VH-VL binders against N-acetylmuramate alpha-1-phosphate uridylyltransferase (murU). Designs and how they scored, part 23

Target 1, 242 residues: N-acetylmuramate alpha-1-phosphate uridylyltransferase (murU), of Caulobacter vibrioides (q9a2m1)
Amino acid sequence: MSQAPKIAMVLAAGLGTRMRPLTNDRPKALVEVAGKALIDHMLDRLVAASVETAVVNVHYFADLVEAHLRAREAKGLAPRIVISDERVQALETGGGIKHALALLGEGPVFVANIDSIWIEHAGAAVDAVAAAWDPERMDVCLMLASTTESLGFHDTGDVFLSADGLVRFKDAGEIAPLVYVGVHICKPEITADGPDGPFSLLPLWKRLAADGRVCGVAPEGLWMHVGDPQAKLAAEARLAEA
Short names: E, the ipSAE of ESMFold2; O, the ipSAE of OpenDDE; V2, 0.75 times the mean of E and O plus 0.25 times the DockQ between their complexes.

## First folded at step 9 (VH-VL; framework fv_ozuriftamab)

Design k1 (from j3 with light chain S30N; at its last look DockQ between E and O 0.93; V2 from the best seeds 0.83)
Fold by ESMFold2, look of step 9:
Parts: sequence; structure tokens; C-alpha cells
Structure k1 (fold): chain C 242 residues (1-242), chain A 119 residues (1-119), chain B 106 residues (1-106)
Amino acid sequence: as target 1 above (242 residues)
Amino acid sequence: EVQLVQSGAEVKKPGESLRISCKGSGYTFTDYYMHWVRQAPGQGLEWMGGINPNSGGTGYNQKFKGRVTISADKSISTAYLQWSSLKASDTAMYYCARDWGSREYFDYWGQGTLVTVSS
Amino acid sequence: AIQLTQSPSSLSASVGDRVTITCSATSYVNYMHWYLQKPGQSPQLLIYDASNRATGVPDRFSGSGSGTDFTLKISRVEAEDVGVYYCQQYHSYPLTFGQGTKVEIK
């Protein structure tokens, strides 16, 4: 707990093309699930884990994202918001973190997509990731969920998890039992050697995992990937049951 | 720049073995997955399976599991598709296709290897 | 396995026509991709993730859709657009392709 990050990178710069037509006039981060914007669902989870500052990247409808977040701050709601401006060019996940390095400061950070919603069955899931974080053993710690306790994720999964908590990414055509659900802790400097332009974290994660530097935790819960309009409706239906 | 060059056309008899190849160049071979896609004469495309050349790990369409072997030699940037015992129904064009490892779309394809199996 | 059905299976168009090709899945699909196989050639990627044009693909090609229903549009067809168009899903293995839509240009 004493090592839990106080800063989060929140990835809100995506075009959200799969969410069309819901994203024709707003960014995906502002699409609502059960009456609440996706970014607010995630920010509330991060605040519950004692995050003090969210560095939010913006690109598509960036002015709307910024206005929404300033309105949230004006209501006195945590966390403090720092904007990482990607209006000129969307930088993808790795590029976005690299671009924001000066804003993120030193030390580990949470990194969160805005398109996962979940129901907790035992304790706070973000806290479970922080509890597993050990910078001597890992450069990345992934929040994972079973494919059988998930909605809206692909059926093939992403990773295997060893008894020691080490992550192995699935090979081509392989089915894995766990999926990455859009929240992790990393040392953000792992992006420093990447190109200045757009790049994905995934190749970097695969290289780090081969060196035994990627770990994960699978907290108990139900995980919903809100990637398109049908997934939004499914998530709302499941939240109504809870 | 990126090129996938496949071995030449093959004419074989039922029961014979065969290995065809796909050599990648213009990129780091072990950073991408390689897949094999079949196209029977006059028909559409059918995914057969893939390999992570870095680890050697494979996954197969169940239809082809046990009928073919996918392998790679990363030291020469080459992926292989192999049959231990060909059937006439294996007559098809076979493509290799590159996948960067997410969302499974194929950005580059080999020129194809025509395999004809006849008595 | 997720089956993909394209409509129409074949069409003939004049240069300048608007063409729409539909791909319907038997169940939910996270990611849909589109390829063109020109006569005598390998398939080439046109659209990935439902709506993103691959490098070098002209802006007359566009894709849309989610869930089970996806479309590919050619706003003004050209003679070079002849060939067979395939959709391909990634949600579950095996990866599957639609049966193809043959486009002929008059």
C-alpha cells in the first residue's frame, strides 16, 4: 500500500471508431454507461485507490474532454487533472505515455483505459494491483480477468499467469485464460527508448515479459469491455442486475 | 521493403510429404506472428493456423490440427507449412500472412504456393 | 466457429457507381477486417478494425459497423477495384472469412 502510485495516466485520446454513431459528436471517454461517462467510471475507481493526479491524454474532441474534466474539478471532485495534449497527432498507448513522461514525474504510475467497467466481488480491484506491485520484480503489473468472468472481450484471451504471478503472452492462434482489462501499473520510463511518434505498448510488454518483468493479478469480479454500442448495452444490462 | 517470399509450386501424389516455406525480409522476423491461409480452387480463404517465430509456439484451426505442422527457423527468417501425408483434397493455393500480434489482421501476404496433389 | 455471410455474393458495377458490401456474423465480433483479392493476386488488406483504412488504400473505401453487422463501401468504383472482397473476424478461433463478394466492373 505504501508503494501505491498517486499518479495515473488515463488514456482518453482514442478515436472510438467502433463506438460510432455514439462517437460522432463526442469522444469515447464521454460516452455514458448507466448515466455516467466512461472516464468518470474510471476516475472514480482511481480515486478510491487514492490516486491524487490523473494525467489525461486528449486528441479526438479534445476540447470536450478538457471541459468535462474541468467541470468535474470545479465540483470539488478528485483527482487533480493534468492534460497531455495530443491534438496534433494521436500517439497510441506507448507514445502517449512517452509524450507525458515529464507530467508523470518519477516513480510508478497507474495506466488506465477508459473503456472497462467492472463489478467487484472481493475488495477493490485497483488496490489489488497496487498490492501486487513490486518494483524489484517487475516493470509492469497488469489487471487481468478470466475470459469466463468477462463480457465484451475477445474469447481467445491475452495471457497466462504463472503461480509466481509472471505473465506470458499467448502465441499465434493460442487460447489463453486471462484478458488484460485496461488497468496496469508500470515504470513509465520503460517507454523512454520508444519512437517519438505513435507506438503501442504491446510489443514492449512482450519483450519485458520475455525477461520476466511483467506480472499480473486477477482480482475477483465481473469485467466488461465497452468497445462498441452493443457492448455498452450489455454492460448497462449487467449493471442493472447488480 | 517488407516482403514474404514463398517457395515454388509443387506437384505431388497422395501419401507424399511436403514442406513449403515463407521467407520474411524487410522487418524483424521475430516481432511478428506468421499465419497460413488456404484457398482451394475456386473457393474462398480459410485460416489454417499461426506461429510466433520468437517462441516457436503455434496454434491451429482444429480442421487442420494433426494434418499439418507449422514451424519456423528464426535464424533464417523462414516459416514452414508441412504435411506428412498429402491428400488430393489438399490441392490449393497456400499463403503466408503477417500479423503484428494484436487484433489478428494480416497486413502483408506472400505470393502464394500452389500445391497440386494428383495421382 | 463464427460464420460470416457476405451480401451480395456477386455484383457488376459501372465506373463511378457506389457499391455496398455487407458482412453478417452469426455472433458478436470484436474486430472485423476487409481484404481485396484482385484477379491473379494475393489478398491485400483494405480495412482493419471495421473502419480504419490500411496504408495506401484510397479514401473511396470506407468501413463501418459493429457487433454482428458490418459494411464496406466504395463511394465511386474504379476499374482497378475488380476482384473478390472478403471480411474476416477476430473474436474467437478459428479465424474465419466471409465467402467473398465478387465485384466486376463493366
Scores: ipSAE 0.794, ipTM 0.901, lowest interface PAE 1.0, mean pLDDT 93
Fold by OpenDDE, look of step 9:
Structure k1 (fold): chain C 242 residues (1-242), chain A 119 residues (1-119), chain B 106 residues (1-106)
Amino acid sequence: as target 1 above (242 residues)
Amino acid sequence: EVQLVQSGAEVKKPGESLRISCKGSGYTFTDYYMHWVRQAPGQGLEWMGGINPNSGGTGYNQKFKGRVTISADKSISTAYLQWSSLKASDTAMYYCARDWGSREYFDYWGQGTLVTVSS
Amino acid sequence: AIQLTQSPSSLSASVGDRVTITCSATSYVNYMHWYLQKPGQSPQLLIYDASNRATGVPDRFSGSGSGTDFTLKISRVEAEDVGVYYCQQYHSYPLTFGQGTKVEIK
């Protein structure tokens, strides 16, 4: 088995428009859920997984995000922070990784959306993804959750997962049992041939999946997507019960 | 330029079969899903179903499942909607609409095919 | 199925007026989109993911909202904005549209 990545790309450059009015004066990354900044929930998971470096892209209220990260880093509560500056233009998921390739270095990396919060039931979910990672057989390993056992995600789902861990993306109008929850391991160089500017990882994933190069794992737990104020409240309610 | 060109208007009787088409151009046909949306006279929009032209996989609105078949011929960049037995209630404008497979919004639409079913 | 109810069903505005259309869902919706169908034409995408303007859509159009309540706004309506506006959800199947809001110019 391959070693877990020691570097993560933390995607914090989104506008967070759906989180309005909470993002009128702050970036989504700094919206508090259960008294903790959204980005800090993710950073805690990455620290627990022994990630040593976090490359964080910034755009909307970039200075606030950066200041927050530096403060946390100074307290020893975060990996080494490296800023990927997207102040000029948000580059979406694929574009963001491509833009940060030099910062990410060689080797596989964690990629984490900040809007994913979860409660673990059977060990660390990040470790489960790392354990499933095999660079010989895959280029991407997705963290997945059941659509019926998660909050704040679309009910249509995203993917199917075979017994041997292969991911198939759903067809048009098809309901899939699993949803991507915003965390994965990848070879970041897969983004190198993408266009300049913003682009999504999804088309790239679909091409790779067709070649059998996308795998996934669905660890036990409750995943909550915090994409809007209502989802935030729902997440806080569930966290309070835990 | 992305274009979706649909087949011409149809006048049919109840019980007859029909297949209408939607040809995509100006993009890689197999990279985008194709959906069909119905609009009865003077009414709103109703999603019927969609297809992945690459795999041939389809999904349907349960309301139409079993009554219509969505298919595609990727060799000629064409999607189809067909009925084995038309009803008068099938009278409507039918649109094909492109979706790139994420969050399923329709960024391009065909010009529509008017289907009239009357005895 | 998730039902979407738009308000109002119709409105008449003067050129330059601000127009507001709402879309209410029977349950939580993760993704909402907006379309305009001009008279005698096919629908065209205006807003995707609640607040993103589609390519070529003028700045006077804006979208907002989350959860069960979404809003489309036209800051200064023009004659070319006449038509029927539809919201559409992608939270669950079947995909559904609002009943439409007819916008006319006085």
Scores: ipSAE 0.790, ipTM 0.907, lowest interface PAE 0.6, mean pLDDT 96
ESMFold2 (binder alone), look of step 9: mean pLDDT 93; pTM 0.949

Design k2 (from j3 with light chain S30Q; at its last fold request DockQ between E and O 0.97; V2 from the best seeds 0.85)
Fold by ESMFold2, look of step 9:
Structure k2 (fold): chain C 242 residues (1-242), chain A 119 residues (1-119), chain B 106 residues (1-106)
Amino acid sequence: as target 1 above (242 residues)
Amino acid sequence: EVQLVQSGAEVKKPGESLRISCKGSGYTFTDYYMHWVRQAPGQGLEWMGGINPNSGGTGYNQKFKGRVTISADKSISTAYLQWSSLKASDTAMYYCARDWGSREYFDYWGQGTLVTVSS
Amino acid sequence: AIQLTQSPSSLSASVGDRVTITCSATSYVQYMHWYLQKPGQSPQLLIYDASNRATGVPDRFSGSGSGTDFTLKISRVEAEDVGVYYCQQYHSYPLTFGQGTKVEIK
């Protein structure tokens, strides 16, 4: 009985408008960093953590995302791909998970953006999140990075961690030392009572954190948010150096 | 419908105290941050600071820290901006603005409170 | 603090003209937003996160850009588009606004 989730929700439905012109003819998930699509960077990290199935939501250039993922499967590469179709309307993070509940099954899942790239300095970061997961203590476990060891993220931070790993979201105008870097574990049923249609996880996370149900880990490394063409070039330069 | 209703215009003298208010309705007040933005006559917009009404936690633009106090009373869904000693340079329009708490943009604004400080 | 410089500082346009406003940051900005303040009114959100149109904003308004250089466009300006346009960054505190671009319609 390993504790690590075997299923991941991979969030690939974004319009990627800040990546223009690179996203004029492709979705952000298929923009390459160092010769490899963003979604493939993330899928490879999830496979290294023994993820068996990725549920991938699609919207912008959905046919291209699906074709890319089927080609990946045809090469014999894990994980198995299940498409969560949001072509009609992008549902945001909370809405996307709620829409995919039947595909995600029972039990905790990873949730991953496609636009974080990182260099590990001390072990596998995805495994660190899984090692911290304890469904008796938490409903959400966030992967975090120091604002001083990250690029492309705002320098104001998102959260504080207590000594026992509990998350507190920063107050208005407050500077926090850690940012959320786009990977977490959650109980997907936390979205079931959310609004119909598009909604974000953030208000739900804040309520859960107030009840002591959100934890996080900050593994050592360098995290890069690949949100625009300048950030892509910076990430490539850093990867070439490493 | 989301509404932010601010207290009325004020005419004050230098050295006087003042508290202006911003009442939020049509949403869960404690789920959103509230900010104050200043606009001196004929000038642009200037962020002053904000509050998480649920926790009472505040953050200030250093330019205004120590000169104003931001507070909230969540029981009546109201945020406040307060001066202990006004200056003539505090003459401005003051807006409250709602912040969802992500990417920090202001989706709803109050109607503004004109504060005039003169002899 | 990250300073934002808008160009032009003012302009006069005829109905139907295309209007382009730029916002340049002194350093990298993750999030940029745009507001319109019509004469005598509070600011209103137009664009968030560089390119996302706020609810109810007509599709003649569009935003683009990233990093240090951002653009707001009005494809065909209308009489009600008069006012002062502001960009606002979120990357660092304090939150800062551009100095404003006054748009007058002839």
Scores: ipSAE 0.786, ipTM 0.899, lowest interface PAE 1.1, mean pLDDT 93
Fold by OpenDDE, fold request of step 14:
Structure k2 (fold): chain C 242 residues (1-242), chain A 119 residues (1-119), chain B 106 residues (1-106)
Amino acid sequence: as target 1 above (242 residues)
Amino acid sequence: EVQLVQSGAEVKKPGESLRISCKGSGYTFTDYYMHWVRQAPGQGLEWMGGINPNSGGTGYNQKFKGRVTISADKSISTAYLQWSSLKASDTAMYYCARDWGSREYFDYWGQGTLVTVSS
Amino acid sequence: AIQLTQSPSSLSASVGDRVTITCSATSYVQYMHWYLQKPGQSPQLLIYDASNRATGVPDRFSGSGSGTDFTLKISRVEAEDVGVYYCQQYHSYPLTFGQGTKVEIK
């Protein structure tokens, strides 16, 4: 069994414009859901999966994000925080990882968006991704959820998942049963040949998927995308019921 | 520079078949999905369907499914929209539009192909 | 299908005026985009994902909103901004557009 990554890239550099007015005076990462900042929801999940270091990219209200994370460390809370500074320009998912390659090290890493929170039904979802990870077989392992059973995600879905764990991205106009929920394991060096500046991981994933190098897992649970105030309220309602 | 160049205007009669084309250049054709959007005279925009040029996989607006076929020849970076039997109601401007596969917004559009179907 | 309704359907403004166009969806929409079709031309992308300006789009254009209500604003309309504006959703198939908002200059 391959060792689970001990380092995570936490993507917190987004503008969060759809979260307005809640992001008028703070970054999306610091918007609270059920009394906890979005970034803390994710960090707690990563720590539970034995992640030791989180590389966090910052852009919009970067100083507030840093201050929050420093305060977290001061409380003695894991993980260790390393800041990837994107104050000059937000680099999106692929660009952010590429920019942080030196910080991430040589091994596989978790990559986590802060936009996703979930309720687990049958164990830790992050552990399921780690358990599925096989660097000999794959370069990317996606955490996936049912399009029809998740909240706040587009109804078109993103991908199909074969019985042996291979991911196929949907074609144009095709409806897929699973959606990417913002957490995966990857070999970060896949971003090395990307363009300078901002770019998405999606084109890279599609190319890798064509080569059979993208896999996924769909753990049991309720995933909620928190991208706007309405979604935030919905997520809080579900969390309150749990 | 990204360019989508469509075939010329068509004048047809009901019942005739037709295939119009959209050639992409200035980018890797197989890296981006291609969609077709129509606009009837004086009307708004209507999505018809799309294709993954690499795999050939297609998806359609149910309104048009079975009446039109979207295809592509990646060897010449060209997407197609075709009818087996045109109707007068098919009279419209037809646009091809590029989508890079995420959040499906159309960042580049062809110049349009006017199709006129009348008896 | 998700129906998008724009308001107003048409407006006439003077150069330099502020213009506001709204787009209302019948249900939740994760991604909303905006296009401009100038007279005699193909549509062109203005805003993607509610608030991001496409390449080459002047900063007088801005987008906002989430859920079911979205807004396109032109801070100071220019003569070259004449045309029909469309919102478009990517949440469910079929992809749908608003009915359009025709913007004219007095």
Scores: ipSAE 0.854, ipTM 0.927, lowest interface PAE 0.5, mean pLDDT 96
ESMFold2 (binder alone), look of step 9: mean pLDDT 93; pTM 0.951
OpenDDE, look of step 9: ipSAE 0.811; ipTM 0.915
ESMFold2, look of step 10: ipSAE 0.738; ipTM 0.880
ESMFold2 (binder alone), look of step 10: mean pLDDT 93; pTM 0.950
OpenDDE, look of step 10: ipSAE 0.833; ipTM 0.920
ESMFold2, look of step 12: ipSAE 0.762; ipTM 0.884
ESMFold2 (binder alone), look of step 12: mean pLDDT 93; pTM 0.950
OpenDDE, look of step 12: ipSAE 0.804; ipTM 0.913
ESMFold2, fold request of step 14: ipSAE 0.763, 0.733, 0.759; ipTM 0.888, 0.882, 0.892
ESMFold2 (binder alone), fold request of step 14: mean pLDDT 93, 92, 93; pTM 0.949, 0.946, 0.948
OpenDDE, fold request of step 14: ipSAE 0.784, 0.842; ipTM 0.906, 0.922

Design k3 (at its last look DockQ between E and O 0.88; V2 from the best seeds 0.76)
Fold by ESMFold2, look of step 9:
Structure k3 (fold): chain C 242 residues (1-242), chain A 121 residues (1-121), chain B 106 residues (1-106)
Amino acid sequence: as target 1 above (242 residues)
Amino acid sequence: EVQLVQSGAEVKKPGESLRISCKGSGYTFTDYYMHWVRQAPGQGLEWMGGINPNSGGTGYNQKFKGRVTISADKSISTAYLQWSSLKASDTAMYYCARETVYDYGDYFDYWGQGTLVTVSS
Amino acid sequence: AIQLTQSPSSLSASVGDRVTITCSATSYVSYMHWYLQKPGQSPQLLIYDASNRATGVPDRFSGSGSGTDFTLKISRVEAEDVGVYYCQQYHSYPLTFGQGTKVEIK
């Protein structure tokens, strides 16, 4: 059993180049889907899972991200916002978490991208990740979706999931049934021994998975990766049908 | 600096076996998938398959499955492409290419210099 | 398998010309990349994820597009830009390349 993390790292520092021209004058986090910024879609999901504080990294159009988040706070909307400043250098996912370690406090945290939207079929997906978290068994717990119940992700997939919830990353040229959809729980200190500066979580996850320390859950729903302008339009069309 | 260095050109007869190599340096070899790409004379590029050098797990373009074997020896940071019985149609340039692990998607960021394989009577 | 069709198949340009190369996919592609193979050389990464220049690639090269239609542009071609340009998808297996666009300099 676990207690759900009350702190989330929200990864908003990316350049969003696949979203151009929509990101020529704003960061991807502020691109709207159905009238609502991508970061607000994700923050609302995290708040519904009782997250109290979001540590948000910033780099591309950082002042716009900060202004948006302060306006959200001024309206009285949860969560509390702490900025992890990466203006000097974009640090990628692993580097971003390492840079924010002092802000993340002690204990496990949610980590969330801002570019996934989903429709839930059977309960709250973020809560399902928290329910599966067990720090004795795992260092990382991934939120996953079926490639057949997702849009905007690549067809080759990312991972397999055992009956016990263990993650195996696909091998080269292999098709996997599940994709990572941008939300996980981790022990953030797994990044502490990583390089100074930019690095990706992916090699770290693969090493941890080889040690049996990466688990995941695949809650039911429809999952949409908003990675490019066509994907944004497709997500809006599907949301209008719901 | 990242380098992929391939074995030298080969001239073989049909029915002979062959193994060519690709040695990676300047990076952690087991962190990156390695792929093989074929280019027949005067033709374009064709993906053959890849390997996870950490696990040894492979995946093949169905067109080449059963025709070649992809393998790796992680102790010497080397990937291999092997034929048990060459055909004249195997005459081509063969490249190894490294797949990225960055947050920005999967692409081939470094390529070997190529190994020309000529199969003739 | 996703087929990629490049247009034109070949072209001849003068130094300073603008060059446009298109790549059309038979179905949605989430990741499209571009490579340049100069004469006698191995392919090299030019553009990744439709629009990102690889390290060391001059800003005269740009990429755009999403879904099924992608474009590579050279704003002012130089003599060193001669070679064959390939688009490549990483959406579904088998990974596929376009047939190539040969660029010659007059």
Scores: ipSAE 0.678, ipTM 0.860, lowest interface PAE 1.6, mean pLDDT 92
Fold by OpenDDE, look of step 9:
Structure k3 (fold): chain C 242 residues (1-242), chain A 121 residues (1-121), chain B 106 residues (1-106)
Amino acid sequence: as target 1 above (242 residues)
Amino acid sequence: EVQLVQSGAEVKKPGESLRISCKGSGYTFTDYYMHWVRQAPGQGLEWMGGINPNSGGTGYNQKFKGRVTISADKSISTAYLQWSSLKASDTAMYYCARETVYDYGDYFDYWGQGTLVTVSS
Amino acid sequence: AIQLTQSPSSLSASVGDRVTITCSATSYVSYMHWYLQKPGQSPQLLIYDASNRATGVPDRFSGSGSGTDFTLKISRVEAEDVGVYYCQQYHSYPLTFGQGTKVEIK
């Protein structure tokens, strides 16, 4: 078992177009769910996991995101904030990490999408990912959830998980029982050979998975993807019941 | 430039076998899934199934499962759709379509020009 | 299977008119896309993920919606916009398309 990463990449540079009209005047990261900004839900989880530094990429309404983060940082409600500036161009998941490599430093990092909210049933999900992390046997460790026990995700699923923790991505038209819920641990340098500009982690993950270098964990809980206003309402309803 | 080039029009009789092709170029063929979409004369679009060209893994619309086979030869960046026994009802335009590799919400960003298959006695 | 119903099935507009096409799903759809099939051509991507214009798509096209209800709008229709528009869901298998909306110019 390896030590949990102390640095996180928080992906907050998306346009959040599906969240319109809520994102007409603010970035997705600052859309409130149950009275708390999406990014704050994630930051709370990272703080609870003793993450010391959060590298946050910004693009759409970047100044608002920065101001919000600085305010939380000043209150001691966030890790040390480091801004990865993508104002010129959104670089997607892979491109964003690559762009931030110098900021992320050496060693494994958490990567977290801001649109993932969950209710934990058996301990901290982030800790479960950290506990599963083994840099000797994997380059990526995905946090996963059941498609039937999650909200706001596609029903096609993303991956299969073997008993020994290996991830296999589904083929075209195949239904998989688990979805990636927007949090993982990785060796950020895996993005170094990616193209300049925007690119997705998915092709990279698929290649690594073929080599047996992608693992996953499916902690107990209810995961909610807040990708649109309806999903937001559904998430708020479930949070209110908790 | 990404291009999907499909094989030419086919005229067949019921009971005959057929394989049509879709060749991808301008991108890494094995990095993207390829799908087949049918359009009967004067009708809408219908998803038939798809393939991972790298692994060969396929998925089908249940409606077409068992009647068609989707395959690929990654050495020549070509996907195939084949019938062992054609029916008149298979008369349609068939499109191959590339599925994007997007973090969320994959879509068909490139389409072939279509292959017209006519099955008649 | 998720069924997608477009409205209207057909419309005729004058150049410069505003056109609105809706797509209703039988259940929640996480991802909706729009395609245009011009006469005698293959379908082409128009809008992906409900509201994003594909590369080269003019800004007169816009998409919106979430959940079960989605909308495609053309602010000022042009002659080149003639064709059949399809919505398509990528939430569950089988992937499905709307029945199409035929747009003609008067």
Scores: ipSAE 0.768, ipTM 0.900, lowest interface PAE 0.7, mean pLDDT 95
ESMFold2 (binder alone), look of step 9: mean pLDDT 93; pTM 0.948

